# VHH binders against Sushi domain-containing protein 2 (SUSD2): the designs that were tried, part 25

Target 1, 195 residues: Sushi domain-containing protein 2 (SUSD2), of Homo sapiens (Human) (q9ugt4r445to639)
Amino acid sequence: RLASAFGDPHFVTFDGTNFTFNGRGEYVLLEAALTDLRVQARAQPGTMSNGTETRGTGLTAVAVQEGNSDVVEVRLANRTGGLEVLLNQEVLSFTEQSWMDLKGMFLSVAAGDRVSIMLASGAGLEVSVQGPFLSVSVLLPEKFLTHTHGLLGTLNNDPTDDFTLHSGRVLPPGTSPQELFLFGANWTVHNASSL
Below, E stands for the ipSAE of ESMFold2; O stands for the ipSAE of OpenDDE; V2 stands for 0.75 times the mean of E and O plus 0.25 times the DockQ between their complexes.

## First folded at step 18 (VHH; framework vhh_7mjh_2)

Design ko1 (from d6 with Y52S Y100S L108S; at its last look DockQ between E and O 0.14; V2 from the best seeds 0.00; counts 0 for: pae E 17.2 > 2, placed apart)
Fold by ESMFold2, look of step 18:
Structure ko1 (fold): chain B 195 residues (1-195), chain A 125 residues (1-125)
Amino acid sequence: as target 1 above (195 residues)
Amino acid sequence: EVQLVESGGGLVQPGGSLRLSCAASGFKFRSYAMSWVRQAPGKGLEWIGRISSGGSTEYNPSLKSLVTISRDNSKNTLYLQMNSLRAEDTATYYCAKGRSRITPSGTSEYTFDYWGQGTTVTVSS
């Protein structure tokens, strides 16, 4: 199953719910206890090619870890364009090779503007540049059914519970923009949980 | 140039065991995860499993009890051990090296860039 986040950031959950949450900070896109999979993203204003900032926010970085895997972060390169990949907070060099089999994941970098990550569970991430922001896609195999939480929702073929808070409380159908802000803020990453 | 050569196929009786090998050359084998796939006569490709450079494996759930993937990085060789074989396991077995890309429509796509010629396993009495 596919979920995505792109643009100003538009989210499409695993069960097909569409929403926009224009926050600034670090957020949980996905937690899945089955494999201890964690995907987090940073949202902030972007920089246009002429140097000006965008009026809204979008994703500028994404980080992933599964179980005791390495931690990979993919982020916009601030001054050179394209993508920068960090392994355990250290920049990876790809001048010697474009593919790397890391601890618990396979990493592939294409043309400096697309990064693919395959995790041991079969989960995958695809990251690319979209204007001043990232486009992120997350693909989950069927075994994750009923095991996901976060901004990308609960994968259970029922979109009515995609807005589930940390407490387990589900926001009602037809959630207002203000309630979507509370949902997004509820999934804020704190220092102790940061990848 | 990347080259993958499977071997070890042949005729085996139901309930039997067989080990397939894949000799790899033309790339830094130890740095890449590798996959096994198979194709039964008249059917599409079926993914069997994948093994990381460090030896961690993942399997198609329907085949997990039947197969074990291993590798020997010192010999640039990938292995597939199959046990308790059934007639439905008759197929051509391929080792594969792959890559991922994002399509123009924005969806992700994982493709296998290089394939071996395959080795045929026939399970019959």
Scores: ipSAE 0.000, ipTM 0.110, lowest interface PAE 17.2, mean pLDDT 75
Fold by OpenDDE, look of step 18:
Structure ko1 (fold): chain B 195 residues (1-195), chain A 125 residues (1-125)
Amino acid sequence: as target 1 above (195 residues)
Amino acid sequence: EVQLVESGGGLVQPGGSLRLSCAASGFKFRSYAMSWVRQAPGKGLEWIGRISSGGSTEYNPSLKSLVTISRDNSKNTLYLQMNSLRAEDTATYYCAKGRSRITPSGTSEYTFDYWGQGTTVTVSS
């Protein structure tokens, strides 16, 4: 099942719910205790090609780890408009290679603007440059049913519970923009948990 | 053509140390996880440990305290440091090129698609 986040930023949950959240900070896109999968994203104003800063926020970095796998962070490269990839907080160079067989994951970089990450669980991520922001797609196998939470929702074929707070409280469909902002803010990554 | 050539084996006394090397060629060494495996006489293959392309290591729990795997991507070389060797460590040691895939069932499978010829380590007093 596919979920995505793109733009300023627009979210499509695993169960197909659409919403926008313009928070600034680091947020939990996905957590799944099943495999200890964690996907986090940083949202901040973007920098246009002409050097001007956007008024709205978008995703500028994505970090992923599953269990004791390596930690991969994909972020926008400010100067080049491309992507920068960090492995365990160290910048990777892809001048000599375009893919890596890492601990618990496979990493592929294409044309400097698209990164694919395949995890041991079968989960996958694609991160690409879209304008001044990142687009993120997360693909989960069926075994993750009922085992996800975060901004990308609970994968269970029930869109009515996609706005689940970390407390377990479910906000109803049709929640107001103000409440959706609070929902998003509820999934702020604490510093100690930041990948 | 992919080639893996192990070296550094030989006779060592119990309690001794040994460092094995594996020279790799014919593929983008820095992109692949590499493993060490061994086969004692009359026994099956035993996985020793793995090092990812990025340098992250995993070890056989039974051997973790005795071995260290490292790599130098600039030299296309894999290393196996072994300490406190025992008679039971007598074996032919192979380096293996990793191949990872995700099965249709969604499970990770780690296999080896190329092996070296091996280097023999004999631990004896």
Scores: ipSAE 0.025, ipTM 0.454, lowest interface PAE 3.0, mean pLDDT 90
ESMFold2 (binder alone), look of step 18: mean pLDDT 78; pTM 0.760

## First folded at step 19 (VHH; framework vhh_7mjh_2)

Design j1 (from d6 with K97R; at its last read DockQ between E and O 0.96; V2 from the best seeds 0.83)
Fold by ESMFold2, fold request of step 23:
Structure j1 (fold): chain B 195 residues (1-195), chain A 125 residues (1-125)
Amino acid sequence: as target 1 above (195 residues)
Amino acid sequence: EVQLVESGGGLVQPGGSLRLSCAASGFKFRSYAMSWVRQAPGKGLEWIGRIYSGGSTEYNPSLKSLVTISRDNSKNTLYLQMNSLRAEDTATYYCARGRYRITPSGTLEYTFDYWGQGTTVTVSS
């Protein structure tokens, strides 16, 4: 099952719920205890090609780790407008290679415009550039059913619980913009859990 | 043509150290995870460890304190450093290349596709 985040930032959850959350900071997109999969993203104002700051926020970085795998971060490259990939907090060069077999994942880079990651579990992550921001897609195999949390929602074929808080409390469908902001803030990354 | 050529084997005394090399050619070494495997006389294969493209390593727990795997991507060379050698470390040592493959269940599994001819290490007084 597919979920995505793009634009300002607009989210499409694994069960198809759409929402926009214009926060600033680092957020949990996805946690899945089944494989200890963690996907986190940074949202901040962007810079347009004419040098002006965007009016809202969007994703500028995303990081992933599964279990004790290597940690990969993909972020917008300052000054160049393409993507930059970090492996365990060190910038990678793709001058001499376009793919890598890493601990716990396969990584592929296409033309500086797209980064694809396949995790040992079969989960997939694709990152591309969209204007001043990232576009992020996450694909999960069926075995993750009922095992996901975060801004991309709970994968259980029932969109009414996509806004599940840490406590297990579910915000109802049609939640106000203020309550959606609380949902986003509820999934803020804290120091000890940061990738 | 993919080639893996081990070197550095020989006779060493118990308690000694030895560094094995594996020269790789015919493929983009930098992208691959690389492994060391050994076979003692009359025994089956024993996995020693793996070093991934980015430098992360995994080791056989029974050997972890005795071995260090490293790579030099500029020389297309894989290394195995062995310390505190014992008679039971006498074996033929192989380097191996592999790749992730997608299993029928959709997960990644690492499988070996090329092996060297091996280099023999004998630990004896």
Scores: ipSAE 0.717, ipTM 0.896, lowest interface PAE 0.8, mean pLDDT 83
Fold by OpenDDE, look of step 19:
Structure j1 (fold): chain B 195 residues (1-195), chain A 125 residues (1-125)
Amino acid sequence: as target 1 above (195 residues)
Amino acid sequence: EVQLVESGGGLVQPGGSLRLSCAASGFKFRSYAMSWVRQAPGKGLEWIGRIYSGGSTEYNPSLKSLVTISRDNSKNTLYLQMNSLRAEDTATYYCARGRYRITPSGTLEYTFDYWGQGTTVTVSS
């Protein structure tokens, strides 16, 4: 099942729910205790090609880890329009290779603007540059049913519980933009949990 | 042509140390995870440990305290540092290239697709 986040930022949950959340900070896109999968994203104003800062926020970095796997962060490169990849907090260079077998994951970079990550569990991520922001797609195997939480929702074929707070409280469908902002804010990454 | 060539084996006294090397060629060494495996006389293969492309390592728990795996991507070389060697560490040591494969269930698993010829280590007083 596929979920995605793109633009300023627009989210499509695993169960197909659409919403926009333009908070500034680091947020939990996905947590799955099944494999201890964690996907986090940083949202901040973007920088246009002309150097002007965008009015709205968008995703500028994505970090992923599963269990005791390596930690990979994909972020927008400063003023280059491309991607920068960090492995366990160290910047990687893909000038000599386009893929890497990492601990618990396979990493590949295409054309400098797309990064694909395959996790040991079968979960997959694709991070690409779209304008001044990143787009993120997360693909999960069926075994993750009922095991996901975060901004990308609970994968269970029930869109009515896609706005589940960290506490477990579910906001109803048709929640107002103001309440959706609070929902998004509720999934702020705590400093101790930041990848 | 993929090639792995181990070196550094020899005779060492108990308690001694030894550093093995594996020279890789014919492929993008820096992209691959590499492993060390050994085979003692009359015994099966024993996995020693693995170093991933990014430098992360995994070890056989029974050997973790005695071995360190490292790599130098600029030299396309894999290393195995062994300390406090015992008679039971006598074996032929192989370097092997790791490869991720996707299982029928959609998960990733590591396999070995290429092996070196091995280098023999004999621990004896």
Scores: ipSAE 0.886, ipTM 0.939, lowest interface PAE 0.4, mean pLDDT 95
ESMFold2, look of step 19: ipSAE 0.710; ipTM 0.893
ESMFold2 (binder alone), look of step 19: mean pLDDT 84; pTM 0.805
ESMFold2, look of step 21: ipSAE 0.662; ipTM 0.882
ESMFold2 (binder alone), look of step 21: mean pLDDT 83; pTM 0.801
OpenDDE, look of step 21: ipSAE 0.883; ipTM 0.938
ESMFold2, look of step 22: ipSAE 0.680; ipTM 0.886
ESMFold2 (binder alone), look of step 22: mean pLDDT 83; pTM 0.799
OpenDDE, look of step 22: ipSAE 0.882; ipTM 0.937
ESMFold2, fold request of step 23: ipSAE 0.704, 0.697; ipTM 0.895, 0.891
ESMFold2 (binder alone), fold request of step 23: mean pLDDT 83, 83, 84; pTM 0.806, 0.802, 0.806
OpenDDE, fold request of step 23: ipSAE 0.872, 0.880, 0.872; ipTM 0.932, 0.937, 0.931
ESMFold2, last read: ipSAE 0.705, 0.699, 0.673; ipTM 0.894, 0.892, 0.886
ESMFold2 (binder alone), last read: mean pLDDT 83, 83, 84; pTM 0.806, 0.806, 0.806
OpenDDE, last read: ipSAE 0.874, 0.872, 0.874; ipTM 0.933, 0.932, 0.933

Design j2 (from d6 with Y110W; at its last look DockQ between E and O 0.96; V2 from the best seeds 0.82)
Fold by ESMFold2, look of step 19:
Structure j2 (fold): chain B 195 residues (1-195), chain A 125 residues (1-125)
Amino acid sequence: as target 1 above (195 residues)
Amino acid sequence: EVQLVESGGGLVQPGGSLRLSCAASGFKFRSYAMSWVRQAPGKGLEWIGRIYSGGSTEYNPSLKSLVTISRDNSKNTLYLQMNSLRAEDTATYYCAKGRYRITPSGTLEWTFDYWGQGTTVTVSS
């Protein structure tokens, strides 16, 4: 099952729910206790080629770790566009290679504008550039059914609980834009949980 | 043609140290995780540890205090540092290559595919 985040930023959850959340900061896209999978993203205003700031926010970085795997962050590169990949907070060079066997994951890079990660569990993450922001896709195998939380929703073939807060409280179907902002803000990453 | 050539074996006194090297060729060394394995005389294979492309390591818990695995991607060389050696560390030491494979259930599993011919370490007074 696939979920996505792209644009300003628009989210499509694993069960197909659509919403937009224009926060600034770091947010939990996905947590799955089954494999200790964590995906976090940074949302902020983008920078256009003339140096001006976009009006809304979008994703500018995403980070992933599963269990004791290496930690990979993918972010917008300075100056020229494209993507920058960090491995355990160190910037990687892909001049001499386009893929790497990492601890707990397989990482590949196409032309500096698409990064693919396959995790040991079979979960996948793909990151590409979309305008001033990132486009992020997450693919989960069936074993994650009933095991996910975060902005990408609860994978259980029931979209009515995709807006589940940390407390376990579920926002009802037809949630207003104001309530969607509360859902997004509820999944803010704090320093102790930051990748 | 994948080649892995170990060197640095020999006779060492108990309590001593030894560094083994593995020269790799015929593949893109810097992209692959690499492993050390040993076989004591008359015994089965014993995994020592693995070092990933980015430098992260995993070790056999029973050997973790004895060994350090490192790599130099500019020289296509894998290293095994062994300290506080004991008679039971006498073995042939192998450098090994592997790769991630996708299992039928869709997970990733790292498996061995190529081995060196080994270098023999003898720990004896």
Scores: ipSAE 0.665, ipTM 0.873, lowest interface PAE 0.9, mean pLDDT 84
Fold by OpenDDE, look of step 19:
Structure j2 (fold): chain B 195 residues (1-195), chain A 125 residues (1-125)
Amino acid sequence: as target 1 above (195 residues)
Amino acid sequence: EVQLVESGGGLVQPGGSLRLSCAASGFKFRSYAMSWVRQAPGKGLEWIGRIYSGGSTEYNPSLKSLVTISRDNSKNTLYLQMNSLRAEDTATYYCAKGRYRITPSGTLEWTFDYWGQGTTVTVSS
């Protein structure tokens, strides 16, 4: 099942729910206790090609880890329009290789603007540059049913519980933009949990 | 053609240290995870440890305190540092190239696709 986040930022949950959340900070896109999968994203104003800062926020970095796997962060490169990849907090160079066998994951970079990550569990991520922001797609195997939480929702074929707070409280469908903002804010990454 | 050539084996006294090397060629070494495996006389293969492309390592818990795996991508070389060697560490040590494969269930699994000829380590007083 596929979920995605793109633009400023627009989210499509695993169960197909659409919403926009333009908070500034680091947020939990996905947590799955099944494999201790964690996907986090940083949202901040973007920088246009002309150097002007965008009015709205968008995703500028994505970090992923599963269990005791390596930690991979993909972020927008400063003023280059490309991607920068960090492995366990260290910047990687893809001048000599376009893919890497990492601990618990397979990493590949295409054309400097797309990063694909295959996790040991079968979960997959694709991070690409779209304008001044990142686009993130997360693909999960069926075994993750009922096991996901975060901004990308609970994967269970029930869109009515896609706005589940960290506490477990579910906001109803048709929640107002103001309440959706609070929903998004509720999934702020705590400093101790930041990848 | 993929080639793995181990070196550094020999006779060492108990308590001694030894550093093995594996020279790799014929593939993009820096992209692959590499492993060390050994086989003692009359025994089966024993996995020692693995170093991933990014430098992360995994070790056999029974050997973790005695071994360190490292790599130099600029030299396409894999290393195995062994300390406090014992008679039971006598074996032929192999360098192995691994790769991820996707299982029918869609998960990633490691497999070895190439091996060196091995270098023999004998620990004896």
Scores: ipSAE 0.880, ipTM 0.936, lowest interface PAE 0.5, mean pLDDT 95
ESMFold2 (binder alone), look of step 19: mean pLDDT 81; pTM 0.782

Design j3 (from d6 with S35N; at its last look DockQ between E and O 0.96; V2 from the best seeds 0.82)
Fold by ESMFold2, look of step 19:
Structure j3 (fold): chain B 195 residues (1-195), chain A 125 residues (1-125)
Amino acid sequence: as target 1 above (195 residues)
Amino acid sequence: EVQLVESGGGLVQPGGSLRLSCAASGFKFRSYAMNWVRQAPGKGLEWIGRIYSGGSTEYNPSLKSLVTISRDNSKNTLYLQMNSLRAEDTATYYCAKGRYRITPSGTLEYTFDYWGQGTTVTVSS
């Protein structure tokens, strides 16, 4: 099952719920205890191609780790306008290679502006540039059913609990934009859990 | 054609140290994880450890304090440093190339696909 985050930022959960959360900071997109999978993202104002700052926020970095795998971060490059990939906080070069067998994951870069990561569990992450922000897609195999939390929702074929807070409390269907902002802010990354 | 050539084996005294090398050719060395495996006379294969493309390592827990695996991607060379050698470390040492494969169920599985001919280490007075 597919979930995505793009634009300002707009989210489509694994069960198909759409919402916008214009926060600023670091957030949990996905946590799945089944495989100890964690996907986190940074949202901040972007820089348009003409140099001006965007009015809202969008995703500018995403990081992933599963179990004790290597940690991969993909971020917007400050000067070049493309993507930068970090392995355990060190910048990688793809001049002499377009893919790598990493601990617990397979990483590839297509054309230098699309990064794909496949995790040992079969979970996948794809990152590309969309305007001043990242476009992020997450694909989960069926075994993750009932095991996900975060801004991308609870994968259980029941969209009514996609807005589950960190505490376990569920916001009801028809949640207002104000309540959706509280949902997004509730999934803020604190220092101890930051990738 | 993939080729893996181990070197650096020989006779060493107990308590000594030895560094083995594996020269790789015929594939994009820097993209693949690499492994060391050994086989003592009359025994089965024993996995020593693995180093991934980015430099992260995994070791057989029983050997972790005795060995260090490193790689030099500019020279297409894999290394095994062994310290405080004992008679029971006498073995043929192999380097092995692996790769990830996607299983029919959609997970990643790491498999070995090519092996070197081995280099013999004898620990004896």
Scores: ipSAE 0.663, ipTM 0.874, lowest interface PAE 1.0, mean pLDDT 85
Fold by OpenDDE, look of step 19:
Structure j3 (fold): chain B 195 residues (1-195), chain A 125 residues (1-125)
Amino acid sequence: as target 1 above (195 residues)
Amino acid sequence: EVQLVESGGGLVQPGGSLRLSCAASGFKFRSYAMNWVRQAPGKGLEWIGRIYSGGSTEYNPSLKSLVTISRDNSKNTLYLQMNSLRAEDTATYYCAKGRYRITPSGTLEYTFDYWGQGTTVTVSS
C-alpha cells in the first residue's frame, strides 16, 4: 500500500485520505512497531531558484530507520536543487556509486534527484525533488496492516481512523483545517526520538 | 570477473594478533557488503562478521570480542583484525562478497555469491 507527502505539504494516507498540513518542524510520518520502522520528515520554508523563500512550508528532509538498521536521511541540498544523503549522520557521496548495500536496507540514487530505499521488511521509500521541496512515497507490504501510526495514517483499509493522534484518539473525517493542523502538530518528533 | 584474494595468514602463537586482507576486483566493491568466514579442520563453515557498504558492522557473537572488520574502498580491500588468538582459531579464512536478494515474500535477505580461495591461519605454540 502506498502513502505519499508532497508540495506544501499535501498528504495521502495509506488508506487514501487527503489532507494538508503546513507545520514547521520535524514530524512522524510513519511508525510501525512490527519492525520498529520509523519515518520522519522535516518541514520548513523552501528556497526558490531565485533565492526567495516560499510562503508555505514543505518537506526538506526525510529520515528512515528500521530496527537496528542504518539511518538514512535524504535532504534537499543547499542551493543545488539536488539531494543530499546522510548515512548515520555522515554525508554520502554518490560520485563513484549509485547504490549501496547498507545495514538492513538497500539504497539507490538516480540522477541526483531521486533516492530509493528498500528496507529488510519489504517496506520501501522513494524521495524525490519536486520544486523547492521533497516528495515522499512510502510503500508497505500487507503485513503492516493495523500496525502503522503517524501522519500517513493507520493502514487498515478504514479511512475513518486515518487522523489518529499519538494518544490513540481518532479525529473524525471532515475535520476542520484548524483541527488538522493540531493533528499534524500532535505528531511532532520529540528531540530524543529524532533520527 | 569477480575475484577475491585473501592474504596475511600464517603461523602465530597463542595470544598473538593477525591482520588478514582481502583484495577485491571485478565488481563495484564500495557498493557491496563484505563478509569473513572461516573453516576449521574437520568443522563446518563459521560466519565471522560483515561490514556493509557504509561501514556498519555485524559480528558473530562468539567472536565479536576477538575480531574487527574494516574496509578501504579506495583500495578495494577488506580487513580482518584478530586479537588474542587461540588454538581453536586455527582455520582457513575466507572473504565472501555479500548480496542482497528479494525473497518471494518481498523481504530482503543477505547471501554470499562469491568466495576467495582462503588464507590459512595456524595458532600453535
Scores: ipSAE 0.883, ipTM 0.937, lowest interface PAE 0.5, mean pLDDT 95
ESMFold2 (binder alone), look of step 19: mean pLDDT 83; pTM 0.806

Design j4 (from d6 with G54S; at its last look DockQ between E and O 0.96; V2 from the best seeds 0.78)
Fold by OpenDDE, look of step 19:
Structure j4 (fold): chain B 195 residues (1-195), chain A 125 residues (1-125)
Amino acid sequence: as target 1 above (195 residues)
Amino acid sequence: EVQLVESGGGLVQPGGSLRLSCAASGFKFRSYAMSWVRQAPGKGLEWIGRIYSSGSTEYNPSLKSLVTISRDNSKNTLYLQMNSLRAEDTATYYCAKGRYRITPSGTLEYTFDYWGQGTTVTVSS
């Protein structure tokens, strides 16, 4: 099942729910205790090609780890319009290789603007540059049913519980933009949990 | 052509240390995870450990305290540091090239696709 986040930022949950959340900070896109999968994203104003800062926020970085796997962060490169990849907090250079066998994951970079990550569990991520922001797609195998939480929702074929707070409280469908903002804010990454 | 050549084996006394090397060629060494495997006389293959492209390592729990795996990508070389060697560590040591494969269930698993000729370590007083 596919979920995605793109633009400023627009989210499509695993169960197909659409919403916009334009908070600034680091947020939990996905947590799955099944494999201790964690996907986090940083949202902040973007920088246009002309150097002007965008009015709204968008995703500028994505980090992923599963269990005791390596940690990969993909972020927008400063003023280059491309991607920068960090492996365990160190910047990688893909001038010599376009892919890597990492602990618990396979990493590949295409054309400098797309990063694909295949995790041991079968989960997959694709991060690409779209304008001044990143787009993120997360693909999960069926075994993750009922095991996901975060901004990308609970994968269980029930869109009515896609706005589940960290506490477990579910906001109803049709929640107001103001309440959706609070929902998004509720999934702020705590400093101790930041990848 | 993929080639793996182990070296550094020999005779060592119990309690001694030894550092094995594996020279790799014919592939993008820095992109691949590499493993050490050994085979004692009359016994099966035993996985020692693995080092990923990141430098992250995994070890056989039974050997973790005695071995350290490292790599030098600039030299396309894999290393196995062994300390406090015992008689039971007598074996032929192989370096192996691994690769991820996708299983029918959609998960990632490592397999070995190439092996070196091995280097023999004998621990004896």
Scores: ipSAE 0.834, ipTM 0.910, lowest interface PAE 0.5, mean pLDDT 94
Fold by ESMFold2, look of step 19:
Structure j4 (fold): chain B 195 residues (1-195), chain A 125 residues (1-125)
Amino acid sequence: as target 1 above (195 residues)
Amino acid sequence: EVQLVESGGGLVQPGGSLRLSCAASGFKFRSYAMSWVRQAPGKGLEWIGRIYSSGSTEYNPSLKSLVTISRDNSKNTLYLQMNSLRAEDTATYYCAKGRYRITPSGTLEYTFDYWGQGTTVTVSS
């Protein structure tokens, strides 16, 4: 199953729920206890092609780890576009290679503007540039049913519980803009859990 | 042509240490995970461990305290440091190259495709 986050920023959950959350900071996109999968993203203002900052925010970085795998972060390179990849917090060079066998994952870079990560569990991420921001897609195999939490929602074929807080509390149908912001802010990454 | 050439084997006393090397050529060494495997006389293959392109490692739990795998991507060389050697560590030691493959269930599995000729380590008085 596919979920995505793109634009300013717009989210499509694994069960198909759409929402926008214009926060600034670092957020949990997905946590899945089944394989100890964690995906986090940073949202901040972007830089347009003419050098000015956007009014709103969007995703500028995403990081992933599964179990005791290596940690990969993909972020916008400078304000002009393109992608930069960090491996265990060190910047990688792709001048001599376009792919790497990592602990627990396979990393590849296509054309300098698309990064693909295949995890040992079968989960996958694809990160690309969308204007001043990143576009992120996450693909999960069926075994993750009932095992996901975060801004990309609960994968259980029931979109009514996609706005589930850390406590397990589900925001009701008819979620207001204020409640949507509460949902987004509820999934803020704290320093101790940051990738 | 992929080539893996092990060296550094020989005779060593019980309790001693030895460092093996594997010189790699014919492929993009820095992109691949690399492994060490050994075979005692008359026995099957025993996996020792793996080092990933990142430098992260994974070891056979029964050998974890006795071995250290490292790599030097600038020299295309894989290393195996062995300590506190015992007679049972007598074996031919191989370096191996592999690659990730997607299994039918959609997970990633690391499989071997090339092996070195091996270097023999004998632990005896």
Scores: ipSAE 0.613, ipTM 0.855, lowest interface PAE 1.2, mean pLDDT 83
ESMFold2 (binder alone), look of step 19: mean pLDDT 82; pTM 0.786

